# Miniprotein binders against q9bqp7, part 23

Target 1, 240 residues: q9bqp7
Amino acid sequence: VPQNWFPIFNPERSDKPNASDPSVPLKIPLQRNVIPSVTRVLQQTMTKQQVFLLERWKQRMILELGEDGFKEYTSNVFLQGKRFHEALESILSPQETLKERDENLLKSGYIESVQHILKDVSGVRALESAVQHETLNYIGLLDCVAEYQGKLCVIDWKTSEKPKPFIQSTFDNPLQVVAYMGAMNHDTNYSFQVQCGLIVVAYKDGSPAHPHFMDAELCSQYWTKWLLRLEEYTEKKKNQ

## First folded at step 21 (miniprotein)

Design Ll7
Fold by OpenDDE base, fold request of step 22:
Structure Ll7 (fold): chain B 240 residues (1-240), chain A 82 residues (1-82)
Amino acid sequence: as target 1 above (240 residues)
Amino acid sequence: SKIWVYVTITAPSPEELYEIVRRIMRLAMLHGGETIYVEIEGNRALILLTLPTEEEAEKFAEEVRRLLEELGLRVTVYVERE
């Protein structure tokens, strides 16, 4: 049980976005502060077993590609991920705010992969927007807040070359999503609440993306795990 | 303390693999466990699980082995002892 329990949902906020919400998605810039990011917390609180699996994967990739090949691979993966997020932001942004869409950004297998998901996405409320949980002292940059199949979700877009048909295949991504939800739900910059999460795994070859929907119950379960990770992080930092 | 269990399986097809993974995950839950991570590569899966006790981990391991043997599939179950 977390020592510092905090609710994921804000009882003072309504789940119904006010009809007066601007048609333009929120894009709050991330301020570089001493406050740890969600990603940093998760990375520094991985279990020995999780670290082992990642290192094993790395070693296998190095064996296959060589050290230089692996570096190039990782750089390319990073670049592809970045371009994918940029493309999605462009797609999900209102047409009036669209800078000259680099048509080249839209020509990717990842974009093709998510087309069937995008059909079910509407009511975009935030894109690449910073969230801060003041009480729990963490920050994050969420990819998207939108309605998926009529349910308001924090949406996290991921790229993969490997199939991830199970939510458990997404490693700590569910924790990231709920961390963003909890922060957003208590961030004064946001007037609305989110109760659902969505992880979308896009594939390079254009095969249909896997959506992993997280209902309020599942979000609550992962929230407890997130709080434990956050506490572990805090304790580790005190001991350094 | 949680007991960590690694399960590696190979199936003839991805579809069969996914079904087997689901069954293993359900079995872990029945033993009071949790699936932490599932890695899929081709027709191979690696499942990382936690079980509440060594006894439950061993029972789980036996059941998984039996299930996969009955299906004629390759399985490796490793129970990490702390």
Scores: ipSAE 0.826, ipTM 0.939, lowest interface PAE 0.5, mean pLDDT 92
Fold by ESMFold2, fold request of step 22:
Structure Ll7 (fold): chain B 240 residues (1-240), chain A 82 residues (1-82)
Amino acid sequence: as target 1 above (240 residues)
Amino acid sequence: SKIWVYVTITAPSPEELYEIVRRIMRLAMLHGGETIYVEIEGNRALILLTLPTEEEAEKFAEEVRRLLEELGLRVTVYVERE
């Protein structure tokens, strides 16, 4: 149990979607910052078992590709993810300046993969928007806040070359989602609150993406785990 | 302290693999455990779990082995010792 528990929800904010939806999603700019990001906290607090699995995977890839081949592979993976996020931002917030590139950017297996999910997404409130939890002192950049099948969600988009049919296949991504949710719910840049999460895993070959919905109860359970990771990170930095 | 358990399965098809993974995750819950990570690669899966005690971990491991034996499928279950 965390030593310093803090609630994921803000009791001073509504837990219901507002009746009027803004026509322009929020996009709070990401600032270079001294306080840790969600991804930094998670990377620095992996369990011994998670580190072992990651190292095993890295060594296998290096054996197959060579060290230089592995570096190229990881660079390509990051580029694919970046392009996917750019395409989704364009789709969810029409930007005339990207219209010509939309045809090339939108023609990918990953975008085909998520089409059936996008049909259920509406009421976009935020895109590629920074969040900060000023009490717990962490920041993040959330992908999207929108309704999914009528539930307002923090939505995280992921690319994958391997099937992720279970939420447990997404590693620490549920912690990422709830960390962003908690930060947004306590960030003065936002006037609304979100209680649900969604992780969407898209596939390069266009196979149907896997949605992983997280209701409020599941989010609360992962929030407790996030608080433990944040506490562990803080103790490590204090002793280093 | 939590007990770490690794389960490795090979199944004839991805559909059968996913169903077996779901059954193993449910068995873990019945023993008070939690599924931490599931890696899918082709017709193979690696499942990383925690169980609350060594006793529950060994009971879980035996039930998983029996499940896969009934299906005629290969499984490896490793219970991590301290």
Scores: ipSAE 0.664, ipTM 0.887, lowest interface PAE 1.1, mean pLDDT 87
Fold by ESMFold2, last read:
Formats: C-alpha cells, structure tokens, sequence
Structure Ll7 (fold): chain B 240 residues (1-240), chain A 82 residues (1-82)
C-alpha cells in the first residue's frame, strides 16, 4: 500500500469527447528538466528477480553472438523500433496523408503485423506527446492517444522478435502506460481524460500483433504498483 | 514478503503451451498469488510468480507438477528460499 496515494483519474475533468474542429493530434514537446522520467524510475526500481532474468538473457546472447555481435544486434533492434514508431506516427497523422511516405518504411513486417489493430483505431488525440505529473513530479513521452474499438486509450507500440501473447510478457509496459495516463489526466496541457490503456506488440515476421487492452479497473491496479515504484525511487534518491 | 516461484514448461505446440500457461496463472490466483512475468521462447515458457506464503507456494508447486505429469509434459518448479 503506497504511503502517498494519489488518484489516476481526475474528477475535475469530463469523460465526454472533446472535439476541436479541425481535430489535430497534440504533440507537446519535452523540455529539459531535472525531474525523473517514467522509464528512468522503472529502470532504477527493477526487482532482483527481473534483473537476474535480464542478465541471464544478456549472457546467453553474448555466448551466442559474441560481444560485437550482441552490440550489433541491440543497435539493429533499436533502429527497427525507431523506424516502426516513425511509420506509425506518419500513418496516424492526418497532415502527412497528403505526402508520399517512405515506401520501405511501410513495407516492414512490423507494419504488416499491426494492420488488423490499426483498422480499429480512430479519433487520434495525441502523438509522441510529453506528459508531466505536477504533483507526483515525473515526466514521460507517450506514443499515442486514440480510440481503440470505441474506447479512448493511451496506446503504447512495441516491437518484439519473441511472442508476447500475455500482458505479463510485456515487463513494465503496463506501469509505463498507467504512469502516462495519470500524468496526462493531471497535466494542464490536456483538456481531456483517458481511462483505458492499450499495449500493442508487433512482430518482425508480420504475424498478427498482440493487443493488450487495459480497462479502467486494470489500470487502477497497475497504478497502485506504479505509485509503489515511484515511492521506491524517491526513497533511493533521498539516501544518495 | 511474498514467495517467488519459477515455472518452466515445454509443450509440443504453441496452442498447448499457451493454454497450459493460462491454467498455471489461474492456479496461482486460486492460491492468492500473482503472475509477474511470462517469457515465451519457441515451445518453452518461463513463468515468474509470487505466492503469499511458503505453504501456498508449495501447494501451488505440487499442483503444477501434477498437472504437467498428467499431460506427460516436462515441468520445473523452483520455490525461491533466498
């Protein structure tokens, strides 16, 4: 139980759709700041068991590929993820539909993998947009806010070379999603509220992506876990 | 503190593997536990869980072993002691 509980939802905000005419997705820029990012908090508060599993994976990869091979592999994975995010931002942006896009970017297996998900995505409200929680003092950069099958969601896009058919296969991604959600719901740069989350895992071979929908109840459960991780981070920094 | 449990399974098909993982996660819930992480690699799965007590963890471990033995499949269950 967190010592300093704070609600994920903002009772002062309407859940009703906010339509601007025309609708342009928000893209709030990140600014240089000393407060921690969501990903920094999560990286610094991993359990011993998760650290052990990560190190085991790293050593197996190094044995398989060699040190230089592993370095090349991780660089390549990072580049593929970056290109995937760029492609999705382009696809979901209404202003960019008037220009020819990089055709090679659109032909990737990852893009093929998410096609069945994208047909259910509409009403894009934010893309690659900064969020800040003024009270809890953390920042983040969310991938997308849009409707998925009629529910407004914070959406996080991931690439993977291994199957992730369970939300438990996505590590701390659910915490990342709810941290962004809580920050957005209390960030004065946003006039609307989001109560659901979606993690979409895309595959290199084009296999159908796995969507992991998070309803409000599940988001509240993960929010409690996020608050504990943030408390743990704060305690560690006080003792340094 | 919660008790950490590791379950490793090998199954002949992805369909069977995923169903067995779902069954193990349900068993954990029945014992008051929580599934923390699931890794899928080929026909193999690693499941990391927490259980509320050593007693529940050992009962869970025995039920998992019995489930996989009935199916004729390999399983390893490790209950972390420190």
Amino acid sequence: as target 1 above (240 residues)
Amino acid sequence: SKIWVYVTITAPSPEELYEIVRRIMRLAMLHGGETIYVEIEGNRALILLTLPTEEEAEKFAEEVRRLLEELGLRVTVYVERE
Scores: ipSAE 0.688, ipTM 0.896, lowest interface PAE 1.0, mean pLDDT 88
Fold by OpenDDE base, look of step 21:
Structure Ll7 (fold): chain B 240 residues (1-240), chain A 82 residues (1-82)
Amino acid sequence: as target 1 above (240 residues)
Amino acid sequence: SKIWVYVTITAPSPEELYEIVRRIMRLAMLHGGETIYVEIEGNRALILLTLPTEEEAEKFAEEVRRLLEELGLRVTVYVERE
């Protein structure tokens, strides 16, 4: 049980977006400060077993590709992910935003993969927007806040070359999503709250993406786990 | 303290693999455990689980082995011991 309990949902905020919400998605810049990011917290609090699995994967890849080949592979994966996020931001942004759509960014297997998901996405409220939890002292950059099948969600877009048909295949991504939710729900820069999460795993070959929907109950369960990870991180830093 | 369990499975098809993974995940829950991670590559899966006790971990392991033997599938179950 977390020592410092804090709710994921804000009872002072409405679950329904106000009609007065701006039509333009929010894009709050991330401020670089001493406050840890969600990603940093998660990376620094991995279990020995999780670390083992990642190292095993790394060693296997190095054996197959060589050290230089593995570095190149990692760089390419990173670049592909970045381009995918840029393409999605362009797609989900209102047409009035003068961002020149690079047509080349739209021609990817990953974009093809998520087409069936995008059909169910509407009411975009935020894109690539920073969130800060002032009380719990962490920050993050969320990909998207939008309605998915009529439910307002924090949406996290991921790329994968391997099938991830189960939410448990997404590693710590559920924790990341609820961390963003909890931060946004208590960030004064946002006037609304979210109760659901969505992880979308896009595939390079254009096969249909897997959506992992997280209802309020599931979000609450992962929120407890997130709080424990945050406490572990905080304790480790105090001891350094 | 949680007991960590690794399960490796190979199935004839991805569809069969996914069904077996689901069954194993359900079995873990029945034993008071939790699925932490599922890695899928082709027709192979690696499942990382936690169980509440060594006794439950062993019961779970035997049940998984029995289930997979009945299906004629290859399975490896490793219970991490301190």
Scores: ipSAE 0.819, ipTM 0.937, lowest interface PAE 0.5, mean pLDDT 92
Fold by OpenDDE base, fold request of step 22:
Structure Ll7 (fold): chain B 240 residues (1-240), chain A 82 residues (1-82)
Amino acid sequence: as target 1 above (240 residues)
Amino acid sequence: SKIWVYVTITAPSPEELYEIVRRIMRLAMLHGGETIYVEIEGNRALILLTLPTEEEAEKFAEEVRRLLEELGLRVTVYVERE
């Protein structure tokens, strides 16, 4: 049990989207500060076993591609991910629908992969928006808040060259999603609450993306794990 | 302390692989364990899970080996000992 328990959901906020919410998605900029990001917390609190698996993968890739080839691969993966997020932001933004969409951004296998998911996405409330949890002292940049199949979700878009048919195949991504949810639900910049999460794994070859839906119960389970990771991070920083 | 277990499996098809992975994950839960990570590469999977005790880890390992042997599938189970 976490020593510093904090709820993921805010009882003071309504679960129902206000019909009066502006048609324009929120985009709060991430401020550079000394507050740790969700990503930093997760990276610094990986288990020895998780680190081992990642290093094993890295070593195999270096053996196959060489050191320079692996650096290029990593750079390319990062760039492809960035372009994918930019394309999604353009697709999901009402204002950018009026601008000439860079056709080159839309011709990716990743965009093809998520088409069936996008059909079920509506009511976009936030895109590439910063969240802050003031009490627990962490920040993050969420990809999207929208309705998926009629349920308001924090949506996280991921790219992969390997199939991820199970939520457990997404490593710490469920923790990232619930961290964003918990922060948003208690961030004064947001007037609404989210109770569900969605991880979408897009594939480079255009094969159908895997959606991993997280209901309120599953989110609560991962939230407990997130709190433990955050406590571990805090303790490590005190001992440095 | 948690006991870490690695399971590697190979199946004839991705569909069969996914079904076997689900069964292994359920078995881990029945032994009070948790699945931490699942890696899929073609017809191969790596499953990282935790069990509450060494005794439960060994029972789990035996059950997984038996299950996969009965199915004629290739499996490796490694129990990490501190």
Scores: ipSAE 0.827, ipTM 0.939, lowest interface PAE 0.5, mean pLDDT 92

Design Ll7
Fold by OpenDDE base, fold request of step 22:
Structure Ll7 (fold): chain B 240 residues (1-240), chain A 82 residues (1-82)
Amino acid sequence: as target 1 above (240 residues)
Amino acid sequence: SKIWVYVTITAPSPEELYEIVRRIMRLAMLHGGETIYVEIEGNRALILLTLPTEEEAEKFAEEVRRLLEELGLRVTVYVERE
């Protein structure tokens, strides 16, 4: 049980998504402060076993590609991910927003992969928007808040070259999602709350993406795990 | 106090692999454990899970081995011992 318990959901906010389609998605800029990001917390609180698996993967890739090849690979993966997010932001943004759709960004296997998911996405409320949890003292940049199949979700878009058919294949992504949810639900910049999460794993070859829906119960379970990771991070920082 | 267990599986097809992974994950839950990570590469899976005790880890390992043997599949179960 976390020592510093805090609820994921805000009782002061309505559980009912306000039916009004926001005309413009929120895009709050991320401020670089002394406050740790969700990503930083998760990275610094990985278990020895998780680190081992990542290092094993890294070593295997280095053996296959060489050190320089691996660096290039990682850079390309990062770039592809960035382009994918930019493309999604363009797609999910209201048509009236004059962002010149770079047609080149839309021509990717990843975009093809998520088409069937995008059909079920509506009511976009936030895109690439910063969230801050003032009480728990962490920040994050969420990808998207929208309705998926009629349920308001924090949506996290991921790219992968490997199949991730199980939510457990997404590593700490469920923790990231609930961290964003908890922060958003208590961030004064947001007037609504989210009770569900969605991880979408897009594939480079255009094969259908895997959606991992997280209901309120599952989100609550991962929230407890997130709180434990946050506590661990805080303790580690005090001891450094 | 958690016991870490690694399971590696090879199956003839992805569909069969996924079914086996699901069964293993369920078995872990029945032993009070949790699946931490599942890596899929082709027809191979690596499952990282935790069990509450060494005894449960060994029971789990035996059940997994038996299950996969009955299916004629290759499995490796490694229980991390401190």
Scores: ipSAE 0.826, ipTM 0.939, lowest interface PAE 0.5, mean pLDDT 92
Fold by ESMFold2, fold request of step 22:
Structure Ll7 (fold): chain B 240 residues (1-240), chain A 82 residues (1-82)
Amino acid sequence: as target 1 above (240 residues)
Amino acid sequence: SKIWVYVTITAPSPEELYEIVRRIMRLAMLHGGETIYVEIEGNRALILLTLPTEEEAEKFAEEVRRLLEELGLRVTVYVERE
C-alpha cells in the first residue's frame, strides 16, 4: 500500500462531458521541466523479473539478427509507431481537410487494423496533449481523450509485433493510462474528468486490433500500482 | 512475502492457448495470486505470476502441471527460489 494515497478522480469535476462543444480537441503543449515523465518513472522502477524478461528478449533478437540487424529492427519499429500516431491524430482531428492529409500516412496495415475500433470512437476532447499532476509531481503526454462506445476514455494507441489479447500482455501500459488519467483529472488546463481507459493494440498485417477497456474500478486498481511505482522512483532519487 | 512463478506452455492453436492462459490465471487467483505479465508468441505463452506463500506457489504449480497433463500438452513451471 502506498504511504501517501491520492485519489485518481477529482470530486469537484463533472463526470459528464462539458455542455460547451468545442470544435477543436485540446492540445496542451508539453513543457520540459525538472519533474519526471510517466515513462521515465516506469522505466526506472521495473522489477528484476521484468528486466530479466526484457533482457532475454533483447538477447534472443540480437542472436537472430545480429547487433546491426537489431538496431535496424528497433529503428523501423519506432518509425512505424511514429507514423501510426501521426496518422491517427490526422484522422481524429476535425479541423483537418482531406486535401491536407498525407495520403501515405493513411495507407498502412496498422490503420486498417484499427478501423473497427475507430467506428466506435467519437467526441474527441484531446489529442497528443500534455498533462501534469502538480501535487504528485509528474508529467505526461496522452494520445487521445474521446468516447469509446459511449464512455469517455483516455485512449492509448500501440503498435505490436506480437499478439496482445490480454491486458496483462501490454506490460506497463495500464499504469501509463491511469497515470495520465489522474494527472488530467487534477490539471488546471482541463475542465472535464475521465474515469475510463482504453488501450488499443494495432497490427501491421491489418488484422483486427485488440481493445482493452478499463472501467473505473479497474483504473482504480492500476492507480494504486502506479502510486507505488511513483513512490519507489521518488525514494530512489532522494537517496542520490 | 510473495513468490514469483513462471509458466510456459505450447498449445495447438491460438484459441486453445488463450483459453488455457485464462484457466491458469483463474487458478492463480484461487490460490491468492496475481498474474503480472503474459507474453504470447505464436502458439506459445509465458505467464509471470506472484503467489502469497511458498506453499500456495507449490500447490499452484502442481495444479498447473496436472491441468496441462490432462490436456496432453507440455508445460514448464518454475517457482523462483529467493
Scores: ipSAE 0.680, ipTM 0.894, lowest interface PAE 1.1, mean pLDDT 88

